# VHH binders against Octanoyl-[GcvH]:protein N-octanoyltransferase (lipL), part 1

Every score and structure here is a prediction.

Target 1, 288 residues: Octanoyl-[GcvH]:protein N-octanoyltransferase (lipL), of Kyrpidia tusciae (d5wvb5)
Amino acid sequence: MKQVEWDDTLWSRWPTWRLVVEEQPGTIEEKIARDQAMGRRVAAGGPPTFRLWVNDPCLVVSRRDIVQGLRRGGDPPREVDGLPIRVRSSGGTAVPHGPGVLQFSLVVPRMDRVGMEEVYRTLCRPVEAVLGQRGWRAEFGRVAGSFCDGAHNLVVNGRKIAGTSQSWKGGLAVPGSRNRGYILAHGTLWVRVDPEQAADWLNDFYEQTIGERPIRARASTSLHLLPGGEGVDVRQVIAETANVLESAMGPQVKLERVRALTDEEISWGREGASETDPRRVAYGVDRP
Structure headers, positions and changes below count from the first letter of each chain, unless a header shows other numbers; antibody chains are not in Kabat numbers.
F, E and O are the ipSAE of ESMFold2-Fast, ESMFold2 and OpenDDE, as the mean of both directions, binder to target and target to binder. V2 is 0.75 times the mean of E and O plus 0.25 times the DockQ between their complexes.
[cut] marks letters that were taken out.
Atom coordinates printed by the task and the answers are left out, and those that the model quotes come from them; centres of patches stay.

## First folded at step 1 (VHH)

Design b1 (framework vhh_nb_b201)
Fold by ESMFold2-Fast, scan of step 1:
Structure b1 (fold): chain B 288 residues (1-288), chain A 125 residues (1-125)
Amino acid sequence: as target 1 above (288 residues)
Amino acid sequence: QVQLQESGGGLVQAGGSLRLSCAASGFTFSDYAMGWYRQAPGKEREFVATITSGGSTYYADSVKGRFTISRDNAKNTVYLQMNSLKPEDTAVYYCAADLSYWEEDYTGPSEYDYWGQGTQVTVSS
């Protein structure tokens, strides 16, 4: 049986969850900033939230990527190969976004007895279950030369299909926080991505910033390249992920499914969009 | 110029304890997140524990409840207290430093700025 265990996750930690299957339009930077907007809402006493979303083509990099580039004496690029570059609030390395890529985000309150590995398991469990239903065994692991490489990549047949990262914010760093802040975990799943093209984009970014080409196309794969995956698309994977959550957790917790974040969160996303600009991250001001 | 110097490794029996130290020099220690990673024979380096510049701590599940990471900014030193050691804890333990602009940011092992030379820990059965 291709079942995934949920007992080692945080899904039963809270009685009410919000599931966002996002249909709200926005710019690339607004959509990225919405993860932190969810964090602000959760820190203020809102329910833990799981968000399924899709972005327009861009490269999303970490603050660490910006800092490493600055040490070389160059201004952070805002674009590479026609793709805008934006900064996320979580760690890891650069990842491509686009219509063939599923973004999934988890925000929970920062509480005692919540650990980093438990958060990764909570983030990835629904996606692992979907992959299992399709006959693909995903596991956590490292793959040298892959995008956003870390111990909690999702790997199928020795190749990376999803990168993950986390950002933990203390209560004092979050306006309106009623708890110790929030934990954000983010995953990027390649559903229909050309690994050669993605590697070229990522390597062009790293060559410009640190003078290296560390990404290997063969280290990563996409669901559409797996046996039986030829016809897969992001909308199917989103629907399957939502269905898995509702089936597995519906009897255990209250899942409030919505198509958009609250108006307040959307507003906070618009206000926070400028914080994704690489030069604002580097220098503290918006520079053209 | 930048140096991370680990000490405190050695041979211990299962159930024993060791305290690892990492003395840092050549950078503003208090600005950096500090971590411990380990590499067993024939395996990749794996995360063990980290402590942020703000003092928050994170542990691998395999060591949680047994290991404690701490730092002393006045001494530019990070520590790893290892209790209830098991044979599977046998590895070279590496100290790592990462400059983070954001409190509580976890960057993962491949992204650390500086690495020490490592210290061998061997736990006999």
Scores: ipSAE 0.012, ipTM 0.166, lowest interface PAE 9.0, mean pLDDT 83

Design b2 (framework vhh_nb_b201)
Fold by ESMFold2-Fast, scan of step 1:
Structure b2 (fold): chain B 288 residues (1-288), chain A 121 residues (1-121)
Amino acid sequence: as target 1 above (288 residues)
Amino acid sequence: QVQLQESGGGLVQAGGSLRLSCAASGSIFSDYAMGWYRQAPGKEREFVATIYSGGDTYYADSVKGRFTISRDNAKNTVYLQMNSLKPEDTAVYYCAAEYGDWLSEYEYDYWGQGTQVTVSS
């Protein structure tokens, strides 16, 4: 039996967790903003939350992507190649969203004994376990020319399969916080993505903003391109990830599985949706 | 609101050390996450290290074990101690700041003017 050892993660740190296998509809920007809405709830004393979700086709970029483009004389586009451009609150480079891409998000309370590498391990361990059960060995690593640059990407056979990033928010910056704030970690896993097409979309964004085409299709892969992966789909990977989480929880950890965030979180997501607009990030509301 | 000024750059031989300083003014320094980035000729600006308002640190793999970031809130200054320098470390080094207890690898609100570090072989 292939056992995933989880004692080097935060999964046993809290007695109750919420698992969101999201079925709630929403706009592209609302779904992105829901990660921060979860953060606000956790900061207010809600349970640490793991969210599995899928977005409609778009490109999600970082604030740095927008700022670098502006400094190089580019205006931030709201679309490229017919895909909406939206800004996330975490670092890294641009990533594609769509029906072939699994989004997974972790929110935990900010505490003195929580470290960044531990958060990445906690975020990725369930996905690593699913990959391992399918015979694919994933490890952390950087791959030049891949989507979402960073040291904690998931890599299979030297190619990036998932990009990750984090945002740490202090309690004073979060309305209603009852602790030191929250830590949000987000991952994007390519389940059924054409790497050439995705590289073209990402490069068209970077060409328009900074005049460069840094993304190389061969630097990334998708689960459906791995040996034995031909029939894989996102819903199957979601179900396998939820099963791995439920199986890994010890008798002292309660994992509450839900299909949607609370009404408050959904409302906060609607309120925060406009903050994903690249023109609002770049110029503010009065400088579109 | 925050103004950043780097110092401490210069020419050093491979294997040597330099300590960069970044002095902050205009706002409450202790509320800011502080970071260092670098840009070599013909390359994109890359992340080097960050230090959280709460004191936690994060390093790029290329510098981990060789560079140490620290802060002195009483002096409104962040430091980058660079040891075992390599020619590949040659770059303009930029100080960056972001308000709040926010740790981000690439997203900073304020940037300094940069300080040149040149490592000869």
Scores: ipSAE 0.013, ipTM 0.235, lowest interface PAE 8.1, mean pLDDT 81

Design b3 (framework vhh_nb_b201)
Fold by ESMFold2-Fast, scan of step 1:
Structure b3 (fold): chain B 288 residues (1-288), chain A 120 residues (1-120)
Amino acid sequence: as target 1 above (288 residues)
Amino acid sequence: QVQLQESGGGLVQAGGSLRLSCAASGFTFDDYAMGWYRQAPGKEREFVATISSGGSTYYADSVKGRFTISRDNAKNTVYLQMNSLKPEDTAVYYCAAVEWGYDDLTYEYWGQGTQVTVSS
């Protein structure tokens, strides 16, 4: 463990954190909605939370992707190539979910003088540490033609390996909030993904919605394609990430590790699942 | 810093009208979709209406035909014209701003709310 000092992150901001290494089953939409459920708990005075999770195969898009499609005069699709399409609350472009993809989410209370950069550093530091332990140097950057392209992608050898985004909610938007609300940040790390297949799924979505095929397979990579990565799997990366957090936080911060969200959060995730439907997002009501 | 300030709430008799205003500051108003949500006593917060940066509008079925959302980009203000008010419209009304198209972020900002009470 090489993380002696994480002073440019929020990890030392709170005396207690919750680490969720999620083993709890759920539908695709429930698992996506659980990020906002965690936000609701944190806004109500719960500890800041870091969640490691995996979803079943689907395509997760942003509200911007839905709006761009509407401007072309088409209804948002609910599926492409047999993959369900669901909407997340944060920005960026479309990303694939599946058994070879690690989802990692951070929820912290919204406070004055917390900046977007600080939140991204906090979200990505544990993953960067895991990559570093394996001899892979990750940096923030843009890569044209990659999935969920933005300034805070994780990039290895000039290729995108993880996409990230944030959602900031004010206190009055969240029932029971004792804070100014919450900040949700999430990332999607390609552990064992075929970049050509993923590019085809993403491009089929964009061709149907905006008539373009902007995603280039060569702009992105996966851990299993990196030198020494051939045998890597998601379970191994989850364990390594949890170990990094436990090692870095143990003496300074109380880190409570759990295998599931609370029953209340799970219930909120079920209630919020329908809000991931592309047509509910677009229209405020379901359409055929 | 982003701020949304609602005004125009109050007491009104069933069948009456109110016009809510939301003054926005601290962000590029024209880039944001703006919306109205409400929360009745003991109920979950529910969607009322939204207006895109381009002026397209969407309404909850419960208010369609009675409420009209509009915006004035020169004044950084969004409005909700409420006609034919019913006791069921009694709620705290919240203004919201959602950024739909910049960088890799989606920001969701909310005002403090304004109380609307409709007497039967």
Scores: ipSAE 0.014, ipTM 0.352, lowest interface PAE 6.6, mean pLDDT 84

Design b4 (framework vhh_nb_b201)
Fold by ESMFold2-Fast, scan of step 1:
Structure b4 (fold): chain B 288 residues (1-288), chain A 123 residues (1-123)
Amino acid sequence: as target 1 above (288 residues)
Amino acid sequence: QVQLQESGGGLVQAGGSLRLSCAASGTIFSEYDMGWYRQAPGKEREFVATITSGGSTYYADSVKGRFTISRDNAKNTVYLQMNSLKPEDTAVYYCAVDYEFWTDSGLYEYDYWGQGTQVTVSS
């Protein structure tokens, strides 16, 4: 027996999944590092995991953003406009975090016949379904001048609402791995964000690092600005996404919903928090 | 920082063999896991084989027993020996650094991938 719903995704590939609707407190850097902590658990034989979470205000950038800035000869900034800057373990470009932004993360084991397009479809399908239930058609697309602009943005009415990226880790890169490693995919959905303010923060970061202001507020939107979206709230979208996942899983797939990561994962997140420091990413532990 | 360049692709008849090479530059090659992926027309990119920095190898079930991945750290090169080739092995083959591979939202935004080399297996 197989699930025909979402048959172009990985959701039916494993008999058990963990859904984390995270309520566990943490610092901004700890919460970011928890994605890799989930990867470590999955690589060690834990179930594939989907995480819904929210961070405190900050800018999260990619390692590519740090490398590009270093080529200009300046030290990577640790903050801009009073917002902390932290580095994620997946690709793409800078994105804002905050109470109006939904973070969603997928971790699956690396295994035979898993492609990157399939991983993006798996990551985004629950969110696409929620948007569809609200009368909004999301699709993959590129929008020039948007935050984290790439081919697997979620786009509504020609404007970006979510950015996505992936990180693939080999087995030896992951302590305690019992398989080929893991695949991490991450998405950032603008639920209640002021696009002009967000563009200013992102452009201030890029102006300091590469001397450019590439982000255009009009290229992106937020769900609360869409027709019928005025009252939308992140907690509501989280609940709807969890409900969609539970409804899509058939009797052959057990989706275990939890409110927190394991104590081991929380501990690994605390240990890994320093790896999100832009200066540590740029220069390493031994080089300030 | 890492540049990867594939070579060794071409046209071969079913049952034949090819050896792909991937030359890496811009990094300390021996510290990284290296992998091969492939993409057939109209299909997603799929895993083929990986060799860790420590020498452990892993293969897709479809290629086990037919393909062998190996590395030469002195030459900064990873190889894929492909034996008993089948028409369904036809694809563009890509080299990747697997230790800290990350990808953006598009094919050409992927960090640490090579340009690919075409393998065509005729019946």
Scores: ipSAE 0.014, ipTM 0.246, lowest interface PAE 7.0, mean pLDDT 81

Design b5 (framework vhh_nb_b201)
Fold by ESMFold2-Fast, scan of step 1:
Structure b5 (fold): chain B 288 residues (1-288), chain A 123 residues (1-123)
Amino acid sequence: as target 1 above (288 residues)
Amino acid sequence: QVQLQESGGGLVQAGGSLRLSCAASGFTFSSYAMGWYRQAPGKEREFVATIDSGGSTYYADSVKGRFTISRDNAKNTVYLQMNSLKPEDTAVYYCAAGSDWYSLLDEDEYDYWGQGTQVTVSS
């Protein structure tokens, strides 16, 4: 048998995977909505997909952030400090997007034998391997005051380097589903981000919504601030992550690398873009 | 008024069983994913189990095979059947609700939390 690398993850679970190293242009909201579009494709029987992508400058917040702000009686802001605000389908706190930030997304079919921790391990292993090759040891952990604070952050030297979250969709909620739905996991890795500037943007959002400034710049770090990381950029990290995935796949697992989602997924992303509007989330027909 | 009301906690001996209930009101229960979390004194809150609107369930490894989560949409209630209880299961158990359209497993993503119900397992 082939040597099984990452046997504690889902990477060997399916014989075919799609790796998207995205070069397709799109608006901020379209690129965010493309994760759900990948989910629809996987739910309909498409191969599990891993997406590496970059967005234009914006703040991406959770539905919970919008609901908490709305309870204080204010309208959700669509912009802070010149940055558009968009809502993602998964959890956690607010995160900055931009040219110095790597987005990585995993979509797999929803199954009763797949657990949340296994999905986080699957999402993060390629990134952990890249960090390890550069001499940086990443661990899962919580860091108070960091962006998108949760138990499954990637932490280096006690500081958060990547935030992660998941969204699990049942088959009935997904048009065209042939599975029990899909599991979406995504992460945001700070490759070249000024932590003080990012904390200011995030705190300005929270001050406008809940009247607090919870984010501490020193709770997070960026790859370019790590020893030996001075010259790192997002394109290098994307290439290294793709190479790690290609190297880790055994001969029985086909990893098909593409530069764009299908036309159908791009179309679904356009259709879903309005669902990222914070005021649609707050005041739309499906308000809980 | 949104409310999540837990009940069924109490004192049991190791090896015993308890059934927790969480009665929900003020939202469209059938559209929500429901979950159970627990917190022992001096420890972080720990995930226990979730059930989505379609009835699909997920469990923490520490309770898998011993606990069963279920729901009754007609009664707006989620249940946690706890069997083969251990002293380390002693905690306050919290019910949580998150949007099923926006299905969430992370505790930061649950929209509503109950007040909690105490479970104490004696050796």
Scores: ipSAE 0.012, ipTM 0.395, lowest interface PAE 7.9, mean pLDDT 84

Design b6 (framework vhh_nb_b201; at its last look DockQ between E and O 0.10; V2 from the best seeds 0.00; counts 0 for: pae E 11.5 > 2, unsure alone 63.0 < 65, grease 26.9 > 24.2, placed apart)
Fold by OpenDDE, look of step 2:
Structure b6 (fold): chain B 288 residues (1-288), chain A 121 residues (1-121)
Amino acid sequence: as target 1 above (288 residues)
Amino acid sequence: QVQLQESGGGLVQAGGSLRLSCAASGYIFSDYYMGWYRQAPGKEREFVATISSGGSTYYADSVKGRFTISRDNAKNTVYLQMNSLKPEDTAVYYCAAYEDTLYWGEDFDYWGQGTQVTVSS
């Protein structure tokens, strides 16, 4: 691997980064909530963090997705086809998690002169590099009918292979600020996902909530379906992503690689786990 | 049933000021980020400003120092105070609401119909 040109990213803005190649077990709720926990730490002065992680099978939806369902007079579903539904606080729309899906999260302090586009570039550059090394050029673009569609999908040969979103929390993370904030961006890379199955799950959710089946299976692809991607697994891609980051940062940016969040962050994740319940999100209380 | 209704647009001289308002209805206003976007003729819609439920604000570089976004949750209204207006500020201004802190794109939950702002030289 060689150094990648990343001048258009935020990676050089801070001299030290934390790279979490997560090996710490947890419930699907805890793992989701850990992104917010990282945010809390970064807002408090912790180093910007890039997290690579994998979740158990579930559908992760936004508050928006829940609210849309409520407007039709239905209770938010807690599962579809046996998959639990959990809510994240990072925006976007429904995305499937599972052993074949690489989650990559970015948390940086909310600072001046940081743009949304720059954040997405920062988030995706490592994944782009890995795809590039495998012989595939990924580009930002919309893909109609894809899950969590937006301008910053990673697209290979006209098909979405990764979805992205970001949320900005709090105020500027500067000394003396009473409301130090952070930017949380995350993506999901399909490494070994069946697009047909994923589309069915997503469409089942949307049919239950908004009465539509908007997802097209062919709108998305998975790394294992690309030429040269046969046999790939998420563990390999995680390793490659970590390696490309370490190579790209050079001597000017220090990556502190860890296998888990701090105990405090893990604890915060546990505390935040309940907030992922769709019914809690919908009604403000736990509902059976 | 959710609606965003912009008002306050009009014609103004360069260097002048306008105050836009957006009245929201149909759901829990306080749970949403509110924002302003604008679209000039022949150009893409661009971000102007956003404000969280708690009052945290973010501005496009092109309007920093000149525009101020604010909200009144009791009135379900978001405002955009525009000072030192320039001809390049001429556009249709749209009010937007989003559930989370998404500042960009088409991932907004709700959009207004827009109000025309014209700044003459």
Scores: ipSAE 0.017, ipTM 0.360, lowest interface PAE 7.0, mean pLDDT 88
Fold by ESMFold2, look of step 2:
Structure b6 (fold): chain B 288 residues (1-288), chain A 121 residues (1-121)
Amino acid sequence: as target 1 above (288 residues)
Amino acid sequence: QVQLQESGGGLVQAGGSLRLSCAASGYIFSDYYMGWYRQAPGKEREFVATISSGGSTYYADSVKGRFTISRDNAKNTVYLQMNSLKPEDTAVYYCAAYEDTLYWGEDFDYWGQGTQVTVSS
């Protein structure tokens, strides 16, 4: 069978990586903010990190989604269809979180010789490998009916299975800058999601913000709906992804598998949790 | 598009303190990384401090523990509190902003006109 290639990724760029298979408790907003907390640690010299995690049910949107709604007046929604709305630090489309949705996050140092394409390949290759082991070929692609139709979603049989985004923080372009910052890339994989229900949630959000219902349920699918996927669950995918990474790393790359972020990162995530509130994003700290 | 205006520079004795402000106008401030740079006579411009849209800070080693960057998103203003000033801190200080492009990894820089800080001994 055909093996997934790792040579065009960043996995060999550093001698040590941290793999977080997250078991730490936290609120919805704390778990979201931990991606940025990881970024802060990597920018301060910590190892590049890959995080596998699951959140409680909510709808996660970008800062851009909130800003677009602000131009139309009214308050940003805090909730839609009983789901809390939270804001993430990366771009992209609105996505559901919940027990059937796997979040996978990558943080690397922001460096001169790192390109956006390499980062997407590095983020997605472990997932591509897991899907390939099950006979599913995922490719980067655009998906008609996505709100933000990027070229780096994961697509199986013409339907989006995972949405991805990047956020490049720090590293001003001025010569002599010592702020190297970090790159955060994040993916949301639909393992056990009802695409019609998800489209309703996403469209209800966009209707309240931009007055449109742009999401087509048929633009996306979920692993459990693929042929042979009926029994798949998020725990299986997490375990398989961790195993694929451990098997793929060569002798010159140490993969440190942990179940938890550091106490410092947890503290930073707690500090950042309030910034996930849509109203805080829209109006800052001095508006209700 | 984004307009940046620094204030608060001046002459100060070694060991003293000074607070710089940078008022931003234009689009919604909360989506910007803000930073401070400085340029001493005859030297290249160098990084001092940056603060992310979410409030995370990063400092040049030469100023860690002495300088503090902060932002007030409601007032569209970023600050640089400079304590324990040394003659080597003498420079023109520039406020900088860039939009986090999020999707493309490109920096788009906006700069203020600069404010002079002179530290005498």
Scores: ipSAE 0.005, ipTM 0.174, lowest interface PAE 11.5, mean pLDDT 80
Fold by ESMFold2-Fast, scan of step 1:
Structure b6 (fold): chain B 288 residues (1-288), chain A 121 residues (1-121)
Amino acid sequence: as target 1 above (288 residues)
Amino acid sequence: QVQLQESGGGLVQAGGSLRLSCAASGYIFSDYYMGWYRQAPGKEREFVATISSGGSTYYADSVKGRFTISRDNAKNTVYLQMNSLKPEDTAVYYCAAYEDTLYWGEDFDYWGQGTQVTVSS
């Protein structure tokens, strides 16, 4: 057990946090929609929440990806290469989900003096600590041709290992909000992913929508391909991340660990699942 | 892009009423969520009430039944009618407008300068 001093993050900002190590079943779209459900709970006065979760195989794209495809005159695809396509609430480019991919999400209240860089550090610190414990040095950086390309990717040996993004939601548009809304940050860590296969899926999506193949397999890596990573699996990384979080919390910060979101959040996730449909995003309704 | 100007604040006795007004200037008032937040001395800014472009309203539990939000799109104005005021309602009240865009990322919200409401007793 290794304790980390996290003075450059939000972890000490609130006296109570919730850690969700999710075991609750759900559809692909329900699990994606649960991030927004957590946002709604936090906006309503619930504790800031860190969620560790895994999705079934799919491609998750941004609203921007959908809009770019529409501008070229095509209907958004609901599937590519046998993988469902779903839309997330945050920015960035397309990213694969699956049993070899760790999803980690952070929701905090939107308030004065909370900045985007501080939120990214808060999101990534526990994962950086896990990587460090295994002898892998992660840093923030952009890698051309990688999945979910942004300035706050986690990079190991010049290759992207995790993509990150944020969604800031104003309280006026969040039912039940008691504050200015929420900030959702999420990351996708490749634990056991074949980079060539993932690049093919992502490029097939972009070729169908915008006629381009921008993703390069060599721009990204996976933990199982790193020295000493051969036997790594997602459950192990989840446990290590949860342990790092618990070890880093000071005596004045209560971290409540749970195996599932509340029934209310699960219900909101079911209600919000249709909002992840690419054609609903494009056309505002299920019917074109 | 959007400019918001509050008015109607002041000093009132407990049990009294005030009406806050917020005049908006900008591209399209009717397409925005409009609402009110307040910041009491020594506290964080908290949500009070919102009204959608379609007229749907939501209220903080602490003000339900006492406060009413409304909008007049022809006048580009949102109102907060405050009845049965309590000392704990003392705060600077901020008008806010929120644009829910197709792109997700940093949200787009706009704020007025705030108007002081002081409830004595």
Scores: ipSAE 0.129, ipTM 0.627, lowest interface PAE 4.5, mean pLDDT 85
ESMFold2 (binder alone), look of step 2: mean pLDDT 80; pTM 0.825

Design b7 (framework vhh_nb_b201)
Fold by ESMFold2-Fast, scan of step 1:
Structure b7 (fold): chain B 288 residues (1-288), chain A 121 residues (1-121)
Amino acid sequence: as target 1 above (288 residues)
Amino acid sequence: QVQLQESGGGLVQAGGSLRLSCAASGFTFSDYAMGWYRQAPGKEREFVATIYSGGSTYYADSVKGRFTISRDNAKNTVYLQMNSLKPEDTAVYYCATPEGYYETEKLYDYWGQGTQVTVSS
């Protein structure tokens, strides 16, 4: 095996990686659908890809959030508090998107001997390194009442700073796959978010769907609220994350940095945008 | 809450047959593709068969012609009829959705149980 920094991750597994520092405009739903478009390309033999991106204000929920609402007899909402609601392909709970939130996505080929924990380490290691350079120690953990309640979230000083999730797509679910499909891992990092406002949006969604208000503002934090974080900007965190990745890659790994996905992936994102509609996800067809 | 409950595994001699069942709840079953996966001792989990919401089916080459996947939307159940069983079919069999949702936290927990199929010579 090739030696690189982070030898307990997948970063040394493939000789070529693509880093997308996305500048391509798009609608909320198109940007969400681009993660699956990347997956389709990787399944067809494209390089494993790490994507850094930002979305316009919305709430992004998981398939599980939709299914739990259906179990209680309600139709999924398309909007709450003026924010559109869209569905991502990975698991976890609802998260806010917006200009103060960094989205980071990892897509690798699905193949034997790639495990869930290894994928989470691969996804999070560049972000953990950026946090460490700023004097903040991040660790994996679960925080009750946070914006995403899972075991592989990033926690700083006992508060959640990033939520993560995975989606494993089999080869048969992906047109043109040359392998067993792809693994998508997604993270959402709060760089400049008001936790009380975010908790209100998330709780309004859950109150409408499952009749509960489970999110506590104090369970999560934002980088701009951490000691020394007052001036942090999401574009600066993106630049630092890209620099950390470029510095960590050894001479045996090539990291190709681009500003946009391929035209084919952008086209697939446009075609897949409707699949983020909560009603289409719930019922398999577009409904009013 | 999404729940998948498997049954029908057991010990059988080579050339025999078994029928596996998977009862689903907590989602609109008829709108989802359903699949079967298996994990043999010391091996990674592998795909076996899928049935799409419209009724189309697809099989791994290793089981094509021997296994049949089917569904009953009225009962929220997917089935795997296994004929002409071979010792190499010995594995824990898992029910899941092949749209990638089988690796969610809930469905991943279900895969921890599965149903054991043991085929002796």
Scores: ipSAE 0.000, ipTM 0.164, lowest interface PAE 12.3, mean pLDDT 80

